# VHH binders against o26223, part 252

Target 1, 191 residues: o26223
Amino acid sequence: MKLLWTSQHIKVTVHIDGKVSKMDVLEAIKTRRSIRKYQDREVPEELIDKILDAAMCGPSAVDERPWHFIVVRNREMLEKIPEVHPYGAMVKDAPVAIIVCCDSSLEKIPGFWVQDCSIASQNILLAAHSLGLGAVWTGVYPLEDRVEGIRRLFSIPEHVIPFSVIPLGYPAENPGTRDLFDPDRIHLEKW

## First folded at step 14 (VHH; framework vhh_7nfr_2)

Design Q154
Fold by ESMFold2-Fast, scan of step 14:
Parts: C-alpha cells; sequence; structure tokens
Structure Q154 (fold): chain B 191 residues (1-191), chain A 124 residues (1-124)
C-alpha cells in the first residue's frame, strides 16, 4: 500500500540582525545598488511584509493602485524563472522573489499602470536596501515572451499583467557606490 | 560512480540518541540538496528532513521536529541526521537521498539517487 507524502508547513526561523538599519532617504537612494549574489539564508516573512507595505505606499495615477504581488519562495519555481526570462539567471540563487503585477481591472487611466508598477518596484528595491537586503529589478513588461512565460508559470489570469521579477536576499556582494550626478543633463529655464 | 552510503544505525532504547551518516561520492556534493527518508516495516516511504546546499535552510517532518537535526559537511561530502529522544515509532530503515530539484520535496519521486539504507530499531 502507498503512503501519502507527509505534508508539513515550513516553519520560518526569524533572523533579526542585532543592528538597526540607520539610513536616511537620500543615503538609501544614493547607495542602493543592484544585487545579484545572495547568501544561503532565508529572508523572514516580517521583512517581506515591510517591503510590500512600502511598495503599496507609492503614488499612482488617479489613485488606481493597480498592483498585486506574488511572493515566490519555492526553489523549484525560482529555478524555472530563467527558462522564461533569459536575463533572470540570478533568480535561481535568491531565497525569495517578488513578482510585481498589474490588475488591469483596477486601471482608471490607460497606460499609467506602467508608471504605477515602476514606482512599486523601486519602492521594493529601496525598502529592501534600507532593511539590509539586496535586490535587483529584472524586466518583464513590455517583452511579450517574458510576460506570457511568467503568466503561464505562475497561473496569472488574463486580466493581470506581470511587470517585473525582483529577486532579493541578504547580499553576498558589495559593488560599492556610484557617482552619477551629471550637470550637463540639467537645463535652466530652457533646453 | 555516483553513490550514497548510510551508516550509524542500530538498536537503542526509547529516549536514546543516534547519529546517522551518509557518505556521498561521484558528484559535487555541495551542488545538491539532500534528504533523509525512512521506511517502517510494512509501510511506504516517509520523508524525514531536507537540507539546502550549505545548510542555510533545513526542513523537518512534524513527527521529528525538535528531536532530529539534519546537518552536512561539504568538505567531507557527508550528510548527517542527529536523532534525539527516539520513540518506537522511529523504527525504520533510514535512506539518504539526493534531490532532483533545489527545493522542498513535494513528492516521494523528488529524488534521483538513493543509498542502501541503515536500520534503526527503537525497542525496550
Amino acid sequence: as target 1 above (191 residues)
Amino acid sequence: QVQLQESGGGLVQPGGSLRLSCAASGFTFSEKWMSWVRQAPGEGREWVSSISYYGGWTYYADSVKGRFTIARDNVKNTLYLLMDSLKSDDTAVYYCARHIYSSYPETQDAFDIWGQGTQVTVSS
């Protein structure tokens, strides 16, 4: 006789660093870097909840707030993302990824959901950085093959559009900071 | 040749402890998730515990949580199961198994390589 595979709820151990992240807004913006190498260490649900709370605090066109989020922790599913997203190879090595989606049924102004989901994605990156994590925005929309690949992989409904895949974890690299200020891109009073 | 070889089983009384080992050879051990799976007399296989590449993630069946600890030594290519507070219901052949996918095993067919097993008997 066959026994059923024992189903267990995975118990997440909360790892809280004894150091409170002290980073002002400008410092967070200027020091955030794309992180593609992660420690073999899980991210507590409490931190994911804080990141998603920050994502939903972004402005949106006519307050439409069309965003939905899929949190992916299953390694098998993370390993399948590079199969439909060629530049998402680092996702297989991340402990978790967030898929930012637009529910088109919530859209009030055609096309502005792209800006709305971009703002949510950036807030995820900044919040992760402020909490001592590293993340990277991997593009899905507007590349049709990636959109449909991610849609099929995660059973996303037709009226919902996957926008970005953001792997995150504790950083295993430190690329340093960049000096990106370019005064030639600032025009006073006219072009 | 790819091989997994268990050792450390034996007869113990209820409340006792055992340490099982699994020696891996023929593949890059650190590139694979590993599990312990057991089979009691007359029963099917039951998943016990899993460990990620470097031990950053560990998972346990509810029946063994708090009593068993899974560990690995990637330098020695060895997987361990430290078993405390053993119960008669823990009597089984314990198998070391290599994962096909780097994830929690959702089914018994999640493994491609199995050891020969080591017998654990908990009896008074």
Scores: ipSAE 0.000, ipTM 0.129, lowest interface PAE 16.6, mean pLDDT 84

Design Q155
Fold by ESMFold2-Fast, scan of step 14:
Structure Q155 (fold): chain B 191 residues (1-191), chain A 124 residues (1-124)
Amino acid sequence: as target 1 above (191 residues)
Amino acid sequence: QVQLQESGGGLVQPGGSLRLSCAASGFTFSEKWMSWVRQAPGEGREWVSSISYSGGWTYYADSVKGRFTIARDNVKNTLYLLMDSLKSDDTAVYYCAKHIYSSYPETQDEFDYWGQGTQVTVSS
């Protein structure tokens, strides 16, 4: 099988303990794609820990770092996510999902937690990609039905707001690249 | 000095599988992005797949996504193309191509060496 070839003879995952250049970072950003199909293969706890370390390294307003994360591996729980999140159908097929939450008690400046959690979510996507995994961002906040559905499903306290659900796993699809550069969106010195 | 030698082509029935290999020598294989490019009779060259120097990133043409897997062995200096669910329109000569730069190619002219090719024929 292709999987046997890749895992036994060739590096499948890019390890962070290797030498990384600036080009490697830009390539990771340019080549990351949303992945919604996953291999039936467990993601090691060590890789999840590395991803969450990267998530917490994001900048936050006034260094408030309001993030909390729920790691979901339980199959029954993953299968219930699409019931409260209609665009999360792929989550039930993923080996693991990370729920990014904001603890409002950690908020120092009103409203910036949304930006903070967006940054953390993007870091999760990039870190997963850099480790040979695929992931996709699915929005929860600001859709109140999704917020309340996820809160009830995972017993999230009322002072904590679920922001995003990010399923991840070893990719079973390889989407093409995109050229998204648009110079008409760049304004020099003035609008 | 630089040499790329493809092998593993052959005749296979639709739905079958083949594994292509490319033995590389004369350069530091582990520092180069590598690609597979094919050419069907009477057609131009079509890019198929690329793999980063570490093997951590791969790209595929829309026509082969989900069916082909590109892989490499940096210890053996060998590039692979694992082809599943082969179709008649996959019939072509497959070439191993070395990138000029240690990066994803933006155009076909960013390859500085090509192998001699290996014929893949998908037919009943």
Scores: ipSAE 0.000, ipTM 0.084, lowest interface PAE 21.8, mean pLDDT 82

Design Q156
Fold by ESMFold2-Fast, scan of step 14:
Structure Q156 (fold): chain B 191 residues (1-191), chain A 124 residues (1-124)
Amino acid sequence: as target 1 above (191 residues)
Amino acid sequence: QVQLQESGGGLVQPGGSLRLSCAASGFTFSEKWMSWVRQAPGEGREWVSSISYSGGWTYYADSVKGRFTIARDNVKNTLYLLMDSLKSDDTAVYYCARHIYSSYPETQDAFQIWGQGTQVTVSS
């Protein structure tokens, strides 16, 4: 075994050979909705790879990138998630779910992993939406019972913290978008 | 137990073609991003190309884009590099590399090489 590089000093130019999103970033942000009803249709592994690629592109505190992901397609395992996550009933009907985790051994600054994993979770939601899929963020951390339930169900080590469970699929519902812009929440110069 | 065995190199003339293969064993090949990396005599290692778990994402260095194609066969646990329009500058030992993380080259994560590589020589 040989390690070629151990730092980010290497400069690389890349050309992506993949599908381009048909939706601009602002449109994706404004039209993304939580989707809890899914078609009985498999999500190609290719799309999951693209979504996880996007998840890992998020900024992280001091570039710690503490995230790990578990991809769950096994129907029996998906059906057990609602037993440890009371508001995760929709996961049973999803063809796949992604569990976003923090490896605490990779954490460089205490506490910032929550922000890092939140960014990764949001990128999963936006990427899924841009690819024609629907998803919903179901919270795990900081609810101790859910954290330990998910840990035991998926054999997650003690130093790894499950953060969110995100079921994904082709949407079987089409909720309308909302215009949530509120200028009263914007203050110029001072409160 | 992890093994990567490169093959398919040789001597070719400029403008020629070669197909490199990498037989992988000792890990779940279909779960790993894979790359090709090369090293010319007296020079540092240069990343050439990467491919995602399923083959849907591919990345190429500017020096090889349009001439090389990376591919994989997850049933045969084999990685390929199809090299067209070879140039003298492509002369190097080519290594098959397994990604430590499921990231692509722009994050510049470390690669793992277990094989001895395969020599490609482009000259008349």
Scores: ipSAE 0.000, ipTM 0.130, lowest interface PAE 16.8, mean pLDDT 81

Design Q157
Fold by ESMFold2-Fast, scan of step 14:
Formats: C-alpha cells, sequence, structure tokens
Structure Q157 (fold): chain B 191 residues (1-191), chain A 124 residues (1-124)
C-alpha cells in the first residue's frame, strides 16, 4: 500500500469549521500545560494539518521561515525516539509526534532560526491545546547528542537541524493551571 | 577517568561461541550509545554492532547479523557481545567504543573513547 500524502493537506481544510477552538488567546496561553500522558486514541490528520498551519504563521526574522516538519505516526519509529532522547520516554506512548526542523539553507540572518523554530514549537503547543489535544516540547537543539541522534534516526540531511520533538494526543492527565505572574520581574522606565 | 576494559576473548574452533564483556567507568554509562568494533590482522577497523541507552535499538554489520547479539547492563555498567557460529573471518581484536552521538556510526570518528581490545581467534 502506497501513502498519498501531499494532496491531503489542502483537502482537510474543508468541512472542519466545527473543530475551530472556542478558547480565546489569553485563556489558551494561561491554561496550556505540558501533557505527557495520552489516551490510546488516534489524532485525525485534519487536526495535525491545522496545527502545522498555525506553526507556519509565526513571525520570522527577516521573513526567512526556515522551519520544516516531520510528522511521525509509525509506532516503531516513535519507540526509537527515547533511545536517542533520554527525556523523551513519553513519545513512545503518544499516537503522533512532530519534529520541528530548521533548513539552514533558508537562513537569511545568522542565529535567528532558533527563535523562529521556538515560535513554531510554541504555536504547535498552543494550537494543539486549543483543539483539545495535549502536547509537550522535548528539547533537541542545542544538545548535539540529541541533534545527531534524531538526525540519523529520521535520515535528516546535514544542512537541516532538528530543533524539538513534540509528542501529542488526547490528554490522559489534567494538571491544574498555574499563576506565574511575578511583578518583581517588571521594571518601569529602567532597570 | 573514563575507561573501557574488554574481556572474554580467546581461541575457539569454527562454529563455537564466545561472550565478550566491556566494563565501563568514569562516565554516565546509561546515557551513552556503545559499540563493538573489530580489527583483523593487517586490516582497518570494522564496526560490528551498536546499542542504544536502554538496549531497545540495536544495529549490526551485515557480516554478523543473526550470529552476534549485543547487550548491556546499565546497573553493572557493562556492555556484552554474544558471538555464535563463529567463523575464521571473525578473527580480530575486538574493541569496546563509547559513542560521541546517540546513533550508530558512519565513520570511526564517531567514538571518543576506546578500550584496549580483546583478541578473538577462530581456528582449528
Amino acid sequence: as target 1 above (191 residues)
Amino acid sequence: QVQLQESGGGLVQPGGSLRLSCAASGFTFYEKWMSWVRQAPGEGREWVSSISYSGGWTEYADSVKGRFTIARDNVKNTLYLLMDSLKSDDTAVYYCAKHIYSSYPETQDAFDIWGQGTQVTVSS
């Protein structure tokens, strides 16, 4: 059986209006939590496509938009991620993971790809949360051991840098919200 | 200091079996991929097998697939190579090697620490 991947991203934008989040932006930001326990339940491709669309809408330094994404659903591949990422144990229990990558050939200004990929990663987490999913950002860059491990596991070319691995699924845990506001970190007019 | 010490080599007849061990010290063993690399008389180094942190991912050279098994004990900080159906072409010094990266090597430069080696001789 062949997998017809490329045409599906356009098709899944129709008849999914009912999946649009009712959560406002501030609520999404304040209630998003790292989720590491997932239900044994498949995530529809339509939701992944919405999440990736949101990921690509982030601001990017000099509009370089260097991000590429690998969507991993294969159980054998998900099981191997913890073998190259010691804090990625939860990935094997997730129905899907997204690997955020930087294509360095698209970089226009040195070093800003890290911020670009961080923005893409956070948008994935927020979009997933708004759609009723849970996700967690597991760090790859700048840890060279993890960068090269993920690169080899997924046959990523040398000019492409794996930045983060984000497992996602329907949440099987409900951590409460956090009140993180600290006025001592706000300085008016000067330090 | 980081150290790898191999043992278990010796003389064995074709079709025989050997178990190699590598005692590791001076680093966090459970966080490192480990390999076995061999060097036959008059030849360069040949990668034999690699094992991930937990042992859930193993890789083997085509020449040893189905005959050798790599294993590890993260409590004892020990790497193993179980060698079955040995052939005369398996005669070599076997080295334990610590990976720089969390993956199987493409080149010899993938390792930062090597053991002293243990001699395996397959002969009548």
Scores: ipSAE 0.058, ipTM 0.516, lowest interface PAE 6.5, mean pLDDT 86

Design Q158
Fold by ESMFold2-Fast, scan of step 14:
Structure Q158 (fold): chain B 191 residues (1-191), chain A 124 residues (1-124)
Amino acid sequence: as target 1 above (191 residues)
Amino acid sequence: QVQLQESGGGLVQPGGSLRLSCAASGFKFSEKWMSWVRQAPGEGREWVSSISYSGGWTYYADSVKGRFTIARDNVKNTLYLLMDSLKSDDTAVYYCAKHIYSSYPETQDDFDIWGQGTQVTVSS
């Protein structure tokens, strides 16, 4: 008997082939959605490494690249995140989360680390989407209680600032795409 | 209203080629991952290939890798399976299936809509 799913007795062998075209980047940007429901399925380490590589490829003010990342797979630790982040309830149900951090000692221009970490966070979301995963950006900075809660939970040093918590996994929901183009927000040459 | 309709099956000689089509209606085709699944006489369903909603990601079963190509046309709401170097073991009813999740399928229950199927017979 042949079955569609993988089981301990019946196997389905899959070839994974990622393809890039001229329009794939624009499509990825337009079709990426926040995903808050995940399959009970582990994300391979190879995919996390690809996502983090992409995160580190973003532009950074004066090339300061102040970002550090904490990868959380431990179920008990994931279950504690909602205790310090009231809008992070979905994190406990994710197979993995990435915490984007800024090492303030690496900052060359005051305040630009926020832009740097925002770029890294967005690259994580786009890279996850391109690899067939879903993710959502949950805000930490600049909310002081969340910053200190996450810092204490993950033993983050005082000179390092947790910026965002991004749970990710294989999607268990399929929200439709959004048509967000608004020409009233485009001004030619002057306001 | 929501439906998938396969076409393009038929009788072909070993080593031959066929192009299957699946016309989708009643849902936003461009937002859904799609798969081809086959069932040979007296056997269970076997997943063949999947394609992401953009077409940027494709996945193939080892049994068909290098011989089959999955493609889609989001303007025409049509899914395709290009089958080259056909073998007698490829004889099956081929079904078009709509994914619930934006990932390759882990289980048969990852599909919510199935087509009626199109028969492919590879025989001398």
Scores: ipSAE 0.000, ipTM 0.152, lowest interface PAE 12.8, mean pLDDT 84

Design Q159
Fold by ESMFold2-Fast, scan of step 14:
Structure Q159 (fold): chain B 191 residues (1-191), chain A 124 residues (1-124)
Amino acid sequence: as target 1 above (191 residues)
Amino acid sequence: QVQLQESGGGLVQPGGSLRLSCAASGFTFSEYWMSWVRQAPGEGREWVSSISYSGGWTYYADSVKGRFTIARDNVKNTLYLLMDSLKSDDTAVYYCAKHKYSSKPETQDEFDIWGQGTQVTVSS
């Protein structure tokens, strides 16, 4: 156990057991749905690690990468989220939630952190879906009551802004896919 | 029977090192977060470090960051704490604790099983 004894940055890479499912990028994008019902089944930390790795791979304005993440598995803490987020009722039933935050000290260009954290949030949703999990983005910023509620609940410093709360787990619902292609929203050469 | 049993404590000089072990039995060790918690004479319990059930996530109290390393062996059902650069204020009974929920322990109500403790004394 030489590696485990010397490392403070132990990263477990998991070999996904069982049948290999091939979902290409377009299929993942087109079939991802918001999932609000979860099985009573824990999500391995190794899958959370893969999801957060994907979250940090998003493009960022001037490469500022202002995102920080809080991983919440504590049942008591998950049960308190709906008290400060009225549309986050499903969070209390999820085995885990990720809070996407912006560290404003890392901001290089004013205002673009919202786009950076949106990209990270979407990558979490797509990565979760590709790994057989379901997730939903519940909005925090720019609603000041939710921002302050989440900050207080998780002891988030004043220079850090909670952006979204994303509960995730093995899905207990299948809403099916949507056909959202609308050619009337595509303009050639000019508006 | 569910139990946790610590070992590896003892007397060490300031600047020295110790390696603590915790043998777990009676539950599926690989499914739970584990922590080390210490209690100095006349003081309350202080959380030291936590490790996720896979070992992929570790957390440390500010007082021990850079000096202590938490690790686990899920095949041997054993939790470890490697303690380097020991200081007199590290003197305490060290307890192995099983998390009731998957999280880092900021409070003691997050643990459902405790070991009996192992004494660490740092003095000349």
Scores: ipSAE 0.000, ipTM 0.134, lowest interface PAE 17.5, mean pLDDT 83

Design Q16
Fold by ESMFold2-Fast, scan of step 14:
Structure Q16 (fold): chain B 191 residues (1-191), chain A 124 residues (1-124)
Amino acid sequence: as target 1 above (191 residues)
Amino acid sequence: QVQLQESGGGLVQPGGSLRLSCAASGFTFQEKWMSWVRQAPGEGREWVSSISYSGGWTEYADSVKGRFTIARDNVKNTLYLLMDSLKSDDTAVYYCAKHIYSAFPETQDAFDIWGQGTQVTVSS
């Protein structure tokens, strides 16, 4: 490549055996997998900043952008997440987790915050993958038990709704890719 | 059919110890927070202790902190309360209770299922 990677406005990179590889958007989407096993290795703050920047770039209904994020690195707090989320066992082994929240005071149209926070969550997963990290979306909303548990654990105020918990780290597993294209789900002109 | 069945109560002298058990059935025990709540003669219900899904997070009422230990066995679907240094003021019917939410209770309405209780009497 003659193009300097540092001069590009948008780049997707994967670190392979000390080499940096460029991944395009379609490749990132198709090769992203849920990662639940992480190396015992710190994730640099700069990578978390890039992931959160990408999270906030999603489309939002009437541009309400109701998302707030809690970044959790404290080991004691990470170890408590599985105690309020029965399917979040992997979170205690992650070096960091991001909690995606909706601030209902920013909501302009009822109900669309769910789509907004889903978009932010997916952007976190894609951005993490593009940076050589692994992540998994663990669901919180709409399960009231989990919502209240996460709210209490992180002192989240009543007008804020915890939506998802996303542990992140350098991957310690490689599940491979999946071919999920199903032409029977595509209808031309009518059902 | 959701059911909680307490056992292990009895008469103990002051300074003694007791171990209460609560057998749970009819729900996925490992996915529910559990509590012990007691009711002394002539008094209302008093929260004693709560435990998270795997026991990694526990809390206690100030009146029992340092003397009681809450524990659970998710393989046996059983909740425990280990009671040390018992005092006359610990005399009560002890109930195990299933939480509605995975959070420490703020009110009595935090529980949806209760056991029938087991009597603990501390007297000389």
Scores: ipSAE 0.233, ipTM 0.654, lowest interface PAE 4.9, mean pLDDT 88

Design Q160
Fold by ESMFold2-Fast, scan of step 14:
Structure Q160 (fold): chain B 191 residues (1-191), chain A 124 residues (1-124)
Amino acid sequence: as target 1 above (191 residues)
Amino acid sequence: QVQLQESGGGLVQPGGSLRLSCAASGFTFSEKWMSWVRQAPGEGREWVSSISYSGGWTYYADSVKGRFTIARDNVKNTLYLLMDSLKSDDTAVYYCAKHKYSSEPKTQDEFDIWGQGTQVTVSS
């Protein structure tokens, strides 16, 4: 017999053999929403560490793991992001943001770093959600104007490419649920 | 049709004022940093001023600081240059330019789209 309980929209499963398995992964995936409004509350460093640990656990092409992360808590710096990223207005109101970067010197196979950093970005969103936080992915790459704007703002070296800016915090909004399953997009055996 | 179209140039006396406009079309104006660049007869292009997406950040060349004001209207997709205390040395063709990067330009090669220019002549 497995015991399942819920804290808000996240679930924790406990096995009767004394093991604890946190998170119903499917529920986390289905209930994660983009959050753009945050409470005026600091996010503990321990939670950021857990989120970044999860980010680095993603698969990467030829195990290249090209990701680097900048953690931004400084209010002045957060307030500058909307001036170099037109869809980053919510970042100035977040208590913290993570900039996902690719160190091109770590790239082993050309072009796959985009997929690697996409996986890291999604893991940040899911991990934040699982910890009771809200986050949103704001796109940087492949828009050269945003890439260079963010690079210059945070003194990022030329061999490092800023990929995404992810503000996060305790949510101050609760978007409705989504039911996105579309069987017309599933083809059996052939197209 | 990606284009920038300047207007508002003309002949003005030293110490006078002019307001230049640049109408932008064919791209999302509100997502781009914009600049004014001028070219005097027989001279190279000189950067004059830049403005961020929201207008929250503005930058000026030392030669025009305190005399010129850059502004934008993202609803009308229009860039402006308000020119006060004009000098004969301000005589030039004034170009509207779209930035390649969302930052203050380091070189003139950091602009990817240019207008046709509008002539400003400061003389008696």
Scores: ipSAE 0.256, ipTM 0.671, lowest interface PAE 4.5, mean pLDDT 88

Design Q17
Fold by ESMFold2-Fast, scan of step 14:
Structure Q17 (fold): chain B 191 residues (1-191), chain A 124 residues (1-124)
Amino acid sequence: as target 1 above (191 residues)
Amino acid sequence: QVQLQESGGGLVQPGGSLRLSCAASGFTFTEKWMSWVRQAPGEGREWVSSISYSGGWTEYADSVKGRFTIARDNVKNTLYLLMDSLKSDDTAVYYCAKHIYSAFPETQDAFDIWGQGTQVTVSS
């Protein structure tokens, strides 16, 4: 069984300093792609602020909200990220990157910070897409060498855990859409 | 099996030059920071130089800065130390070391794999 999905019933209006875009939430989820090539253009601070606001709106276990964010625009620092994250080569070409971190002192229930930071990371990707930007999630946690590399590069304290590095920019590539719906993964009533 | 094997040491006169090599195997060399560490007779281990994954970031001890150059060949899985203007104080066993973490080490305890060492003697 294939369900028909349409964007016509769920419309979201995004207001950006007098500018308005309308993107259906379902369409945004279905059309978001990992973007690794960026235009040589600065991302306005206002858009980063909106993205981080969206990141902090995610649900978190027992409302612990353990996330902290580092916004990196400095070219020298962006160029050093691939030196501590071997699969982060695209970061050096991005105008900005967001490092999602967990402050372990804010954790109320053990282990759920991973889910909390995953939700924040996904919200960054969706918010960026809705605002006409491209982004990609590059994994840091649970890879110990990347965690310590990023911590040292950005002077992150020992009680804070870097979770992901997300470069962002205006997209310089346009990957096609994906049809990922698999009815074999849906079970009705029982397995 | 993870291993590091140094070569290129020897006897050289003051002011001379040597090129040390370290062949790496058994791990993904391209994903690791690498260092050179030396140990003079009767002394403790002294960090000499470190290099990032691609070679875009290098660090040197003040004692060797301007005289030594660290380099790597990620196709050959080989680390190098090019040593110019050698002094008698550079006499030591030179070890290749693999970092536990991807960044410049603050202490010698940041290494998990060491080579067997190669002897460098600077004498007339």
Scores: ipSAE 0.025, ipTM 0.505, lowest interface PAE 7.3, mean pLDDT 85

Design Q18
Fold by ESMFold2-Fast, scan of step 14:
Structure Q18 (fold): chain B 191 residues (1-191), chain A 124 residues (1-124)
Amino acid sequence: as target 1 above (191 residues)
Amino acid sequence: QVQLQESGGGLVQPGGSLRLSCAASGFTFDEKWMSWVRQAPGEGREWVSSISYSGGWTEYADSVKGRFTIARDNVKNTLYLLMDSLKSDDTAVYYCAKHIYSAFPETQDAFDIWGQGTQVTVSS
């Protein structure tokens, strides 16, 4: 018998509202869909807290962690988002939205905050899905029109840049899953 | 080819009404916030009113609140200003202006395209 390198199997158990999640990480990634229709049902604060915790767990360039988050539950404010964001119509029907922002004063490497905020946004989408919620990323940055609209609507200071608006709720639609694997985009050894 | 063309100005007596129109061309009108700005003889430009993409959000200068109504028709690519209870102090050239950003203007540099203006004269 040849002595081979062995690794320990690490099993991760995820608890959702005190229950064990049945969705593993790969399943969550492959089955997450953009959800734009929500049930008329409030999202508990404890689930939003878990989602925001996950948002902050992503890698960040030189550990700069420039993110700030605005949690919006106010119906009048949610209803005004489509007036400054033409593709954010679904936000008015969501029970809650998270605005992902960058505090530029926390930036250590110019420009990498975009990647940091993208990672945080994706973690919000995945965490929401794993918790039985639906969400969609509506783009704000780099469209200056939307950036300034959202900034003024939520009294965001000039050194803070709104990056994305993510409405969340219990899903009222099921678009099914997609098979997106394309081997033509994989190159071995060279282009 | 981006152009704003105002019409509907004229001479009216105090207490009268006018309807201004602004025909927009050369851009996607239903994606832009629009404003009316006026300039009285010998004075600087004064913001009058703004309207969001859909018309769902409007704001007015304190001097015109309750008397003027801003409206838009996104099918006809036209902005309107309905002016009621006109006063001599409303005498000005009225310009329609296209916003750079989807936000209420903080300064006059918030606009990138202006119309040529239409004269409103309120006198007896």
Scores: ipSAE 0.201, ipTM 0.629, lowest interface PAE 5.4, mean pLDDT 88

Design Q19
Fold by ESMFold2-Fast, scan of step 14:
Structure Q19 (fold): chain B 191 residues (1-191), chain A 124 residues (1-124)
Amino acid sequence: as target 1 above (191 residues)
Amino acid sequence: QVQLQESGGGLVQPGGSLRLSCAASGFRFSEKWMSWVRQAPGEGREWVSSISYSGGWTEYADSVKGRFTIARDNVKNTLYLLMDSLKSDDTAVYYCAKHIYSAFPETQDAFDIWGQGTQVTVSS
C-alpha cells in the first residue's frame, strides 16, 4: 500500500501557498552573501540580461542614470583582471564578470554618480542571488591605481569611470547568513 | 625609504647575453607593476618592458620582443631583465621604474620612482 508511505503534510504545505518555493525581496536582501567560488559552468545570456535590467531599475539623482556596463566572458580578459586589481583574484575563476561604469557626460548633479553606481551594483548582487547565482562586489573607484588599470585593460574612454567589478556564477560555496540587526543604530525623533 | 637599485650592466659583445637586477625597498613591491626603460646616447627614454605585480602579464617593446625576458621575485623584492642576442642598438643606460598605476605606460609620466640606471654597452 504505497499511499500509506506518502507524506500528506508535505503535500498540503506545498498547496497552501506557492510562496514556500519563492524568494521574496526581504529574503533576498537578508540571505545574499558575497560568493567568491564558482562552479565550472556557464551563465546563460538570458540571466545576464535579467540582471542588467534590474541594475538599470535603481533610482538615480535627477534621473541621470549615468551607468554603463561591460560584460566580460573572455577567459583571457578575466585572467588579466587580477593583474590590475590586487584583491580581485577570484575574478579569473568566474565564468563572467560585469564592470559597472559611470559615463560622466551623463552626470547632472556633481558627485551623485557614486550613489547611482552603488545602487546599480547592489541591484546586480540581489538579482544574481534571486536567480540562483553568486556574486561579489570588488571595489575599483575611488582607488586611482585600480581605476586606471581597469580603464586601460578594457579600453574605457577618459570620460567614463570604472566603478566596480562584479564576478558572478553558480555558487561553489555556501556561507551561512548573518544576523546584523543593531537597534543601537536606530534613533527616534532625534540623535 | 623608497628606492630602486639596478645592477648587472657592463660591456658585452654582439650576440651576447646579460642579466640585469633591480633591488626594491620601502614599498609593497608585490603590489606594484614594474618596468625597464632605457636611454641611448643622445636619445630620449624608450620603454623596454613591463610586468604586472604577480608576473602573470608581461609586455615588450617590438625592438626587444623575443630577445628579452622580464621577470620578478616578490619574495626577494627584485625585478630582472634577461637580455639575449644583444645588438649594438641595445647600448643604453637601463632604468628600473615603479608604476603609478597597474597599467602599461603610455609615457614616462607613468612612473613615480626611478633607479639610478645601469650602463649596458654592446661592442666588439
Scores: ipSAE 0.203, ipTM 0.601, lowest interface PAE 4.3, mean pLDDT 87

